VH-VL binders against Rho GTPase-activating protein gacY (gacY). Designs and how they scored, part 22

Target 1, 192 residues: Rho GTPase-activating protein gacY (gacY), of Dictyostelium discoideum (Social amoeba) (q54th9r528to719)
Amino acid sequence: APLEDVINRPDNPGEIPVLFEKGIAYLSRRGLQVEGLFRLSGANSQIKSLRQGFDQGEDVDLEDVEDVHTVAGLLKLYLRELPSPLFPFDLYSSFIEISKGEQTKPQKVESLKLLLSLLPPANKALSKHLFKFLGKVIENSSVNKMNSVNLSIVFAPNLLKDKEGNVMDAVADAQFVNQVVQLILDNINILF
Short names: E, the ipSAE of ESMFold2; O, the ipSAE of OpenDDE; V2, 0.75 times the mean of E and O plus 0.25 times the DockQ between their complexes.

## First folded at step 9 (VH-VL; framework fv_navenibart)

Design m5 (from k1 with heavy chain N35H A58T Y108P; at its last look DockQ between E and O 0.71; V2 from the best seeds 0.64)
Fold by OpenDDE, look of step 9:
Structure m5 (fold): chain C 192 residues (1-192), chain A 122 residues (1-122), chain B 107 residues (1-107)
Amino acid sequence: as target 1 above (192 residues)
Amino acid sequence: QVQLVQSGAEVKKPGSSVKVSCKASGYTFSYYAMHWVRQAPGQGLEWIGQIIPIFGETNYNAKFQGRVTITVDKSTTTAYMELSSLRSEDTAVYFCARGPYYDTWSGPFDYWGQGTTVTVSS
Amino acid sequence: DIQMTQSPSSLSASVGDRVTITCKASQDISDYVAWYQQKPGKAPKFLIYAASSRQSGVPDRFSGSGSGTDFTLTISSLQPEDFATYFCQQYDRYPYTFGQGTKLEIK
């Protein structure tokens, strides 16, 4: 379901999907010190089961999940399965141009600030919560080994996609997609 | 087209080490996992481990933990599997196989190398 | 580890026959099962993923079904080139594990 539809469900009281609210809460307590957070995989069947539970409006308790990588996998799965990426298709070229451009880093950050301001309200809210949480992950990178580079590799393909879906273009743009997301991760305090 | 070409057959003594190579081509090497699977004569398939080239992350079957090392050379798009302290029971055909990457490291194996026969005998 | 129990270990059939191979997982793994075909002296060939999805280029006479613990590979009408050994695999969690294999021979 589209992000906006999920947020507007009667059983979703907050401004972000309950899945993310519970997931971020869980990982904030249990995951920040775990090496390879978001890089290592949990059991696929359990992740799928949890996703289905949330989709069906069940009161899913993530505290019963023992493996933090399962919850991390759940969040990634949700982002990947959005009908439209967290960063909408119509902004893809703009994000890529920021990465390709020869502007200074401060100038690029200003451009990113503008683009992020153009996000739909639901996307803006989820982006804020997601990246603020990822900022905490980075703060613990000495232990979990997930710096902004590693996190950009993990998340960038799920956040920013070309609507055309051309494999050749995706491969060609991969480095730029990663770079722009890394730039966001490196400037969370300014952008959010 | 996707191709995985492995090194030639090996004959080793017990206690020695073997290093098998797998040259990948026809796809973006760093964006797929490389797995190693072996098959003893007349037996089934056994998963050894994998490597995610873009991260250098490895996962090993506990059965081989401490004896196996999987590495990659991204500049030559080649994966390596080294098995030490060889035993007669390690006699098998060893395969490299490509798996999906994305942001989940689990998946089936869509392309396979031709296999490398490793014989361990005194 | 998840055990994949495959049956039968061997099967004799004729061209045109309907063939069924079964794989049972030791625990619920949803639909994270793949099937492979292997001919003597060759590497396994990828056939089915997600229990029922055919890989591109695989004939439609091959089909997969199942969810949870019980999975089936079916060849609706056996062709001469289909005589081989078949393997199931789970990719739900590490370590990945395979069935023992089913050798399909000419009757």
Scores: ipSAE 0.699, ipTM 0.876, lowest interface PAE 0.7, mean pLDDT 93
Fold by ESMFold2, look of step 9:
Formats: C-alpha cells, sequence, structure tokens
Structure m5 (fold): chain C 192 residues (1-192), chain A 122 residues (1-122), chain B 107 residues (1-107)
C-alpha cells in the first residue's frame, strides 16, 4: 500500500503509520544502547509475521517481541517495501546530483532543504519522525556503534531507489546514495 | 559478470590449518555478504559461516566450535576462510558463495565459487 | 537449529515426467526457503528463492511452493539436463541449513 493510503486508514490515527509509531516507541525505550541496531538481523519469519499483522489492521503488540533487532528489521522492511520510496522516484536524480555536485557543504544542505520540502505531506511526516529518532541513535553511537556512516549504509537503499529499479544501477550509485543520506544524518537539526 | 575464483586444492595433516581464498569480481564487493559452505565426499551441503565485508561482521555455525575465521581484504576483493585443528572429517570441497545485495544480509546464494578440495590425511 | 528434511533421497524418472521433491522444516520459517541444483563435480546452481520465486534465467518448468514448514520443488516436464541433485535451504535464521539432497536420475 502507498504511504498516503496507509495514514488515511481509519485504524491509523496519527500522521505516520502506526507500525512506525509503535516501532520508534519500542526502540526509543529498548534499542538505543543495543550494539548494531539496524545492522544486525532478527529472524526473517518473525519480522514478516509482524508486518502482516499491521497490514491486516490487527492491533499488534510489540511489547511481546523480545528481540530488539526484529523490531528494527520491521522498520527497514516497511521502508523497503513501499511502492513509492520515502524519497520518491521523481527526486532520485536530484538527490544523487547533490552528492556528486561541487557545491559547498552549506549549499548542499540548502539544496537538501529544498528537496525535502518537495516531499508529499505523508513522506515529510514520516521522514521527520524517522530522522529525529536516528539522531537519538547517533547520540548513543559510543555504545551502539551506529554512527551516521553506519546508519547511511543500512538505511540508504531503503529510502531511495532509481525508478528503473535494477540491481546494476543500484550498485553503481550506492556510494552516492549513501553519501547523501549521511549528509542528511549529519544535519538533522537544520533539515527537520 | 560476477565471478568467484577460489584457491587451489590442499592436502593437510590432522591438527594443521587451511586458509582458502575467494577472489570476487564483477560487482561491488563490500555490499554483498560472502558465505562459506562445504560438502564432504558424497554428502550434502553444510553452511560454515558468513561475513558482511563493509562491517567486517561475521556469523559462524557453532558446529565449528571456534575453529573457523572468516576475513576479507576489501582492497583485493578477496574473502578468506581459515579452518584450524583439522581432522579427517574436515575433508570436503569448500565453496564461497555470494549472498544478497542490501537485503537484511539474509538470503539465498546466487553465485558460487568453483570449490576448493581440502583433503586431511596423514 | 532448524533441520531441513528432504524426501525422497533419490528418484528415477523419464524425460517428460512431472516430478516433485519435498522439504520439511523442523519449525515455521514462513517462505524463507531456496532451492539449488547441483550436477556432479560442480558448484550448486541457484533456482528458487522465497519458496516460489524463480531466479532469472531458470526455465519456467521449475516451480516452488509452500510456506511454514512444508515446501516443494516441481519440475513440470523433465528434460535430460535436469539430471542432478537438488537441495533446499532455509535462510530464515542462523545457522543457515540445507536439506540432505534429492538425487534425480533420468531413465
Amino acid sequence: as target 1 above (192 residues)
Amino acid sequence: QVQLVQSGAEVKKPGSSVKVSCKASGYTFSYYAMHWVRQAPGQGLEWIGQIIPIFGETNYNAKFQGRVTITVDKSTTTAYMELSSLRSEDTAVYFCARGPYYDTWSGPFDYWGQGTTVTVSS
Amino acid sequence: DIQMTQSPSSLSASVGDRVTITCKASQDISDYVAWYQQKPGKAPKFLIYAASSRQSGVPDRFSGSGSGTDFTLTISSLQPEDFATYFCQQYDRYPYTFGQGTKLEIK
């Protein structure tokens, strides 16, 4: 389901998907000091089962989940499987041009601010909640070992994809995709 | 064109170590998990472990009881598997195999090396 | 550890036959199953992922099905080049494990 459709469902009272709201709350309480958060894996079948519960409108209780990495994986899976990525196809080349470009860092940040302002309202809301939370993960990186570089690696492919969507293009652009996400992660307070 | 090329056959004595190499080409090495799998003569496949090169993160099958070390050299795009305290039961063909790109580092092995025969006998 | 049990251990069939190979997991692994073909003296060849998704370049006579604990690989019309041993593999959780293999012999 598209993100806009999910947030407009009657069983989704907030401005972001209830899956994300519950997941961020869970990880804020139990995940910030966990080594390898978003890098290490939970069992794939458990992640998929939780996702299906949310998709079917069930009242999924994440408090029953013992493995923090399962909830972290749930959030990444949701982003990866959006029909249109959080940073939409239309903006992919614009994001890549920022990482490739010769602009100064302040100019790149201003370009990012413009691009983020072009996001649909649902995408803006989710991005704000996600990146505010990732800022908290980075604040704890001395313990959890997940700095902006590490987070960009594990999040970038889940956040933006080329519309042509093939493996060869994704591989060729990977460092530029990672770099632009890292730039966002390094400037959360300015951008959000 | 993805290619995994392994080092040549080895004959080892019990109690020694072997280090098998796997040279990768045709893809961005750091972003794909590398797995090691073995097959004893006339037997099935057994997963040894994996490494995620960009993090250096390893995960090993506990059956190998701390005898295995998997490493990478990103500058030469080469993975290594070292198995120590060899015993006759370790006689097998050892394969490297590539895992998925950007997935949760879990998944099937889409490309395999040609295999390295390790024979443990005295 | 999740045990993967294949059945049968071997079978003989003729060109054109429909053959089915089964794989049972010791506990629920959803659809996190792959299938491989291995010919004598060669490395395994990847066929199926996610229990039922065929890899690009794999002939459409190969299909997979199943979820939970019970999985099948079906070859709808056996060809001479399909003589091989077939393995299932779970990738739901560590350690990854393989079935024992099914040797398919062409009469």
Scores: ipSAE 0.539, ipTM 0.802, lowest interface PAE 1.8, mean pLDDT 89
ESMFold2 (binder alone), look of step 9: mean pLDDT 92; pTM 0.942

Design m6 (from k1 with heavy chain T104S Y108T; at its last look DockQ between E and O 0.72; V2 from the best seeds 0.77)
Fold by ESMFold2, look of step 9:
Structure m6 (fold): chain C 192 residues (1-192), chain A 122 residues (1-122), chain B 107 residues (1-107)
Amino acid sequence: as target 1 above (192 residues)
Amino acid sequence: QVQLVQSGAEVKKPGSSVKVSCKASGYTFSYYAMNWVRQAPGQGLEWIGQIIPIFGEANYNAKFQGRVTITVDKSTTTAYMELSSLRSEDTAVYFCARGPYYDSWSGTFDYWGQGTTVTVSS
Amino acid sequence: DIQMTQSPSSLSASVGDRVTITCKASQDISDYVAWYQQKPGKAPKFLIYAASSRQSGVPDRFSGSGSGTDFTLTISSLQPEDFATYFCQQYDRYPYTFGQGTKLEIK
């Protein structure tokens, strides 16, 4: 389902998907001190089952989930399955140009601010909530071992990709995709 | 195109250690999981653990935790598995096997090394 | 840990036969199952992922099915090169585990 459609459902009172709202709340309480958050895997079948519950409009209670990595995986799965990525296809090349470019870091941050302002309202809202939360994960990296480099690696392929790219092209571009996401993670307060 | 080449056979005494190498080529080493799987004579396959080189951290089957160390050398695109305190039941063929690109959430093993026979005998 | 139990442990068949091999998981693992072929002295060869999806380069005669706890590998018309041992594997959760194998022998 498109992000904008999910946001407009009667059973979605907030500006981001309920799945994400509940997931961030869960991980804020239970995940910030967990080693390998977002890097380690939960049970794939449980992640799919939770996803399906949210898709069907069920009142899914994440409090019953004992494996923190399952809830982290749920958030990643949601981003991966968006019909259009959180950072839309038509902005992909613009994001990549920032990581490939020779501009100064302040200039790159200004370019990122512009690109993020071009996001549709639902994408912008979800991005703000996600990256604010990832900032908290980074603040706890001495315990959870997930710094901005590690988070960029796990999140970049779930946030943006070339619409016409194949697996080999995705691997070739991975460095640049990771670098631009890391730059966002290093400048959350300015960008969001 | 993808190729995994392992070190040669080893004969070891109980209580010693073995370190098996797996040289990878034909793909971007850092972004794909590398797994270790063993097969005792006439028996099935047993997953030992994995490492995703870009993170540099290994994840182990609890059965082997404390005796196994999985590492990588990114400059030579080589993975290593070291098993300590060897016993006769560790006699097996040890395989390295490539896992998926790290973002696929798949645990399949699409390319395998040729295997390294480790024999533990007094 | 998820236990994967294969049946039968061995079977004999002739070239041209249709063969099915089953694999049962100790818990619901959705479709997170792979199948491998192993010939004597060789490493396993990847055949099937996601219970039913054929890996590139695998002949059409190999097919997989199942979801939940019960899975099958079917070879629709055996060829001489298909006589081998077959393993199922779950990748739903760590640790990854394999079935004990099914040896397919020429009759």
Scores: ipSAE 0.686, ipTM 0.855, lowest interface PAE 1.0, mean pLDDT 91
Fold by OpenDDE, look of step 9:
Structure m6 (fold): chain C 192 residues (1-192), chain A 122 residues (1-122), chain B 107 residues (1-107)
Amino acid sequence: as target 1 above (192 residues)
Amino acid sequence: QVQLVQSGAEVKKPGSSVKVSCKASGYTFSYYAMNWVRQAPGQGLEWIGQIIPIFGEANYNAKFQGRVTITVDKSTTTAYMELSSLRSEDTAVYFCARGPYYDSWSGTFDYWGQGTTVTVSS
Amino acid sequence: DIQMTQSPSSLSASVGDRVTITCKASQDISDYVAWYQQKPGKAPKFLIYAASSRQSGVPDRFSGSGSGTDFTLTISSLQPEDFATYFCQQYDRYPYTFGQGTKLEIK
């Protein structure tokens, strides 16, 4: 279901999906100092089961999940399965141009700030919560080994996609997609 | 085409170490997991561990934790597996195997090296 | 760890026969099962993933089925090149684990 539809469900009281609210809460308590957070895979069958539970509006308790990588996997899966990426298709070219451009880093950050302001309200809210949480992950990178580079590698393909889905273009743009997401991760305090 | 070419056979003494190499070509090396799997004579397959080159960090089967090190050289698109404190039961054919990372079938092994025979004997 | 119990350990069959190999997981792993074919002195070859999806280039006579704990590989009409050892593998979670293998021999 589209992000906006999920947020507007009667059983979703907050500004972000309940799945993310519970997931971020869980990982904030249990996952910040776990090596390979978001890099390592969790139990796929359990991730699928959890996804189904949330989709059906069940009161899923993530505290029963023992493996933090399963919860991390759940969040990644949700982002990947969005009908439209968290960063909408129509903004893809703009994000890529920021990465390709020869502007200074401060100038690129200002451009990113403008682009992020153009996000739909639901996307903006989820982005804020997601990246603030990822900022906490980065703060613990000495232990979990997930710095802004590694997190950009993990999340960039799930956040920013070309609607045309051309494999050749995706490969060509991969470094730029990663770079722009890394730039966001490096400037969370300014952008959010 | 995707190719994985492994180093030659090794004969080692108990307590020594062995380092096997796997040269990859025909694909973007950094974005696929490189797995190591071994097969003892007449036995099944055993997963040792994997590394995703772009991250540079490996994860291991707990059975081998502390005794195995998996590394990569991205400049030569080569993966390495080093196994220390060798025992007779480590005698096996060791395979490198490529695995998708982003795809829905992540955790499978779509291309394999030809295998490296490691014999541990006194 | 998840145990994959494969059966039978070996079987003999003739060209044209229908062959079935089973694999049982120690716990529910949905459909995260793959199958491989291995010939003597060679590396395993990737055949099936997601329990039932054939890898590109794999003949139609190979099919997979199952979900939960019980999985099956079927060869509808055995060909001479199909005599080999077959392995199931779970990729639900680390560590990845394999069945013991089934050696398919010519009768």
Scores: ipSAE 0.894, ipTM 0.943, lowest interface PAE 0.5, mean pLDDT 95
ESMFold2 (binder alone), look of step 9: mean pLDDT 92; pTM 0.942

## First folded at step 10 (VH-VL; framework fv_navenibart)

Design p1 (from m1 with heavy chain Q50Y; at its last look DockQ between E and O 0.90; V2 from the best seeds 0.83)
Fold by OpenDDE, look of step 10:
Structure p1 (fold): chain C 192 residues (1-192), chain A 122 residues (1-122), chain B 107 residues (1-107)
Amino acid sequence: as target 1 above (192 residues)
Amino acid sequence: QVQLVQSGAEVKKPGSSVKVSCKASGYTFSYYAMNWVRQAPGQGLEWIGYIIPIFGEANYNAKFQGRVTITVDKSTTTAYMELSSLRSEDTAVYFCARGPYYDTWSGPFDYWGQGTTVTVSS
Amino acid sequence: DIQMTQSPSSLSASVGDRVTITCKASQDISDYVAWYQQKPGKAPKFLIYAASSRQSGVPDRFSGSGSGTDFTLTISSLQPEDFATYFCQQYDRYPYTFGQGTKLEIK
């Protein structure tokens, strides 16, 4: 379901999907100092089951999940399966151009700020909560080994996609998508 | 075309180490997981571990933890599997196998190396 | 670890036969199962993923089915080139594990 539809559900009182609300809360308590958070994979079947539970409006209790990588995988899966990426298709080329451009980093950050301001309200809210949380992950990178570079690698393909994209195109643009997301991660306090 | 070309056969003594290489070509090496799988004579397949080259971090089957090291050289698009403290039970054909694109965290192995026979005998 | 129990370990069949190989997982793994074909002295060849999806280039006579714990590979009409050993694999979670294999021989 589209992100906007999810947050407007009667069983979703907050501005972001309850899946992310609970997931971020869970990972904030259990995952921040786990090596390879978001890089390592959890059990796919469990992730799918959790996703289905949330989709069906079940009161899913993530506290029963022992493996933090399962919850991390759940968040990634949700982002990946959005009908439109968290950063919408129509902004893809703009994001890529920022990466390819020869502007200074401060100039690129300003450009990113403008693009992020163009996000739909639901996307903007989820982006804010996601990246603020990822900022906390980065703060613990000395332990979890997930700095902005590694997190950008993990999240970039799940946040920004070409609508017509195939594997070849995705690979071709991968470095630029990663660079854009890293730039966001390096400037969370400015952008959000 | 995707190709995985492995190093030649090895004969090792117990207690020694072996390092098998897997040269990848025909795709963007950094963004696909590289797995290592072995097959003892007349036996099934056993997963050893994997590495995603862009991260440079490997993960292993606990069975081999402490004895196996998987690495990559991105400049030569080559993956390596080193197994130490060899024993007769390590006699097998060792395969490198390409896993999924890195944004897909799990998947089957679509391309395989030709295999490297490692024989451990006194 | 998840155990993949494959059956039968071997079977004989003739060209044109319908062949079925099964794989049972020790726990529910949804549809995260792949099938491979291996000929003597060669590396495994990728056939099926997601339990029922054929890899590009794989003949239509190969099909996979199943979900949860029970999975099946079917060859609808056996061809001469299909005589080989087949393996199932789970990629639900690490460590990945394989069935012990099924050797398909000419009757």
Scores: ipSAE 0.893, ipTM 0.939, lowest interface PAE 0.5, mean pLDDT 95
Fold by ESMFold2, look of step 10:
Structure p1 (fold): chain C 192 residues (1-192), chain A 122 residues (1-122), chain B 107 residues (1-107)
Amino acid sequence: as target 1 above (192 residues)
Amino acid sequence: QVQLVQSGAEVKKPGSSVKVSCKASGYTFSYYAMNWVRQAPGQGLEWIGYIIPIFGEANYNAKFQGRVTITVDKSTTTAYMELSSLRSEDTAVYFCARGPYYDTWSGPFDYWGQGTTVTVSS
Amino acid sequence: DIQMTQSPSSLSASVGDRVTITCKASQDISDYVAWYQQKPGKAPKFLIYAASSRQSGVPDRFSGSGSGTDFTLTISSLQPEDFATYFCQQYDRYPYTFGQGTKLEIK
């Protein structure tokens, strides 16, 4: 389902999907000191089952989940399966051009600030919650081993993709997609 | 086009170590998981562990933790598996096998190396 | 660890036969199952993923089915090149585990 449709459902009272609200809360309490958060994998079948529960409007209790990596995987799966990525298709080229460009880092950050301001309201709200949480993950990287480089690699393919979906172009662009997400992660306080 | 070429057969004494190489070509090495699997004579397949080269961190089957080290050299697109404190039950064919593109994180092994026979005997 | 139990351990069949090999997981793994074919002295060959999806280049006589704990590989009309050992593998969670194999022999 589109992000806007999810946040407008009766069983979703907040500005972000309840899945993310509960997932971020769980990971804030249990996940920040866990090695390999978002990099290591939970059970795929459990992630799928939890996603299905949220999709059906069930009151899913993540407290029953013992494996932190299952909840982390749930958040990634949601982003990956959005019909339109969190950073929408029509902005993909603009994000990539920032990565490829010869501008100074302050100029690139200003361009990112503008691009992020162009996100639809639902996407903007979710991005703020997500990246604010990822900032906390980075602050704990000496223990969890997930710095901005590692998180950019994990999240980039879940956040933006080319509308055409060409595998050859996706592989060629992967470095630039990772780099632009890393730049966002290095500047969370300025951008969000 | 995808090709995984492994180093040659090894004969080792108990207590020693072996390091098997797997040279990858025909794809973007950094972005695909590289797994190691072994098969003792007349037996089934046993997963040892994997590495995704872009992260540089390996994940191991607990059975081998402390005895196995999986590494990569991205400049030569080569993966390595080193098994230490060898015993006769480590006699097997060792395979490297390509896992999925890194964004899926788990999946089947679509391309396999030819295998490296390691024999551990006195 | 997820235990994968294959049945039968060996099976004799003739060219043209329909054969079925089963694999049972020790707990629910949804459809995260792959199947491989291995001939003596060779590396495994990838056949099926997601319980039922054929890899590119695999003949349509190979089919897979199942979800949860019970999975099946079917060869609808056995050919001479199909005599081999077949393995299931779960990739739901680490460590990845394989069934013990089913040896398919000429009768």
Scores: ipSAE 0.713, ipTM 0.865, lowest interface PAE 0.9, mean pLDDT 91
ESMFold2 (binder alone), look of step 10: mean pLDDT 93; pTM 0.950

Design p2 (from m1 with heavy chain A33Y; at its last look DockQ between E and O 0.88; V2 from the best seeds 0.79)
Fold by OpenDDE, look of step 10:
Structure p2 (fold): chain C 192 residues (1-192), chain A 122 residues (1-122), chain B 107 residues (1-107)
Amino acid sequence: as target 1 above (192 residues)
Amino acid sequence: QVQLVQSGAEVKKPGSSVKVSCKASGYTFSYYYMNWVRQAPGQGLEWIGQIIPIFGEANYNAKFQGRVTITVDKSTTTAYMELSSLRSEDTAVYFCARGPYYDTWSGPFDYWGQGTTVTVSS
Amino acid sequence: DIQMTQSPSSLSASVGDRVTITCKASQDISDYVAWYQQKPGKAPKFLIYAASSRQSGVPDRFSGSGSGTDFTLTISSLQPEDFATYFCQQYDRYPYTFGQGTKLEIK
């Protein structure tokens, strides 16, 4: 379901999907110092089951999940399965151009700030919560080994996508997509 | 065309180490998982571990108890599997196998190397 | 670890026969199952993924089915080139595990 539809559900009281609210809460307590957070895969079947539970409006308790990578995987899966990426298709080229451009880093950050301001309200809210949380992950990178580079590698393909969905194009743009997301991760306090 | 070409057969003594190479070509090496799988004579397949070159970090089957090290050289698009403290039961054909694209965190192995026979005997 | 119990261990069949190989997972793994074909002295060949999706280039006579714990590979009409050993695999979680294999021999 579209992000906007999810957050407007009667059983979704917050501004972000309850899945993310619970997931971020869970990972904040249990995952920040786990090596390879978001890099390592959890149990896919369990991730799918959890997703279905949330989709059906069940009161899913993530505290019953022992493997933090499963919860991390749940969040990644949600982002990947959005009908439109968290950063919408129509902004893809704009993000890529920032990466390809010859502007200075401060100038690119300003451009990113502008693009992020163009996000739909639901996307903006989820982005804010996601990246602020990822900032906490980065703060613990000495332990979890997930710095902004590694997190950008993990998240970039699921945040920015070309609507055409061509694998070859995705490979070609991969470095630029990663670079953009890394730039966001390096400037969370400015952008959010 | 995706190709995985492995190093030649190895004969090792117990207690020694072996390092098998897997040269990848025909695709963007850094963005796909590389797995190592072995097959003892007349036996099934056993997953050893995997690495994603873009991260440079490997995941291992706990069964090998730290005896295995999987690495990559991105400049030569080559993956390596080193197994130490070799035992007779390590005698097997070792395969490298490409996993999914890195934004797909789990998947099957679509391309395989030709295999490297490692024989451990005194 | 997830055990993949494959059956039968060996099977004799004739060209044209319908062949079925089963794989049972020790726990629910949804559809995260792949099937491979291996001929003597060769590397495994990728056939099926997601339990029922056929890899590009794989003949239509190969099909996979199942979800949860029980999975099946079916060859609708066995061809001479299909005599080989077949393996199931789960990629639901680490460590990835394989079935013991099914050797399909000519009757």
Scores: ipSAE 0.855, ipTM 0.922, lowest interface PAE 0.5, mean pLDDT 95
Fold by ESMFold2, look of step 10:
Structure p2 (fold): chain C 192 residues (1-192), chain A 122 residues (1-122), chain B 107 residues (1-107)
Amino acid sequence: as target 1 above (192 residues)
Amino acid sequence: QVQLVQSGAEVKKPGSSVKVSCKASGYTFSYYYMNWVRQAPGQGLEWIGQIIPIFGEANYNAKFQGRVTITVDKSTTTAYMELSSLRSEDTAVYFCARGPYYDTWSGPFDYWGQGTTVTVSS
Amino acid sequence: DIQMTQSPSSLSASVGDRVTITCKASQDISDYVAWYQQKPGKAPKFLIYAASSRQSGVPDRFSGSGSGTDFTLTISSLQPEDFATYFCQQYDRYPYTFGQGTKLEIK
């Protein structure tokens, strides 16, 4: 389902999907000190089952989940399966142009600030919650080993992709997609 | 086309180490899982561990934890598996095998190297 | 660790036969099962993923089914090139594990 449809459902009281609200809360309590958070995999069958529960409007209790990596995987799966990515298709080339460009880092950050302001309201809200949480993960990187470089690698393919691209185009763009997400992660306090 | 070419056969004494190489070509090495699997003579397959080359960190089957090291050299698109403190039961064919693109959940192994025979005997 | 148990361990059949190989997981793994074919002295060849999805280039006489703990590989009309050993594999969770194999021999 589209993101704005999910947040407008009667059973979704907040400005972001309940799945994300519960997932971020879980990971804030249990995940920040866990090595390889968002990099290591949980059980595929459990992630699938949890996703289906949220999709069907069940009151899913993540506190029953023992494996932190399963909840982290759930959040990545949600982003990956959005019909339009969190950073929408029509902005993809604009994001890529920032990473490909020869501008100074401050100029690129200013361009990112403007580009993020163009996100639809639901996408903007989810991005704010997600990246503020990822900022906490980075603050704990001495323990969890997930700095902005590592997080950009795991999140970039889940955040933006070219609708018209084939597999070879996606592989060719991977470094630039990773770079622009890393730039966002390095500047969370300015951008969000 | 995707190709995984492994180093040649090894004969080792108990207590020594072996390092097997796997040269990858025909795809973007950094962005796909690389796995190591072994097969004892006349027996089934056993997963040793995996690595995503761009991270450079491996995940191991606990059975081998402390004896195995999986590494990559991105500049030569080569993966390595080193097994130490060898015993006779480590005699097997060792395969490298490519997993899915790194944005995918864990998956099956679509391309395999030709295998490297390691014999542990006096 | 999830144990994958195949049956039978070996099977004799003739060209044209329908054969079925089964694989049982020790825990529920949904459909996260792959099947491989291995000929003597060769590396395994990938056939099926997600319990029932054929990899590109695999003949349609190969089919897979199952979910949960019980999985099957079926070859609908055996060809001379199909005599080999077949392995199932779970990729639901680490460590990945394989069945012990089923050797399919000429009768």
Scores: ipSAE 0.664, ipTM 0.851, lowest interface PAE 1.2, mean pLDDT 90
ESMFold2 (binder alone), look of step 10: mean pLDDT 92; pTM 0.947

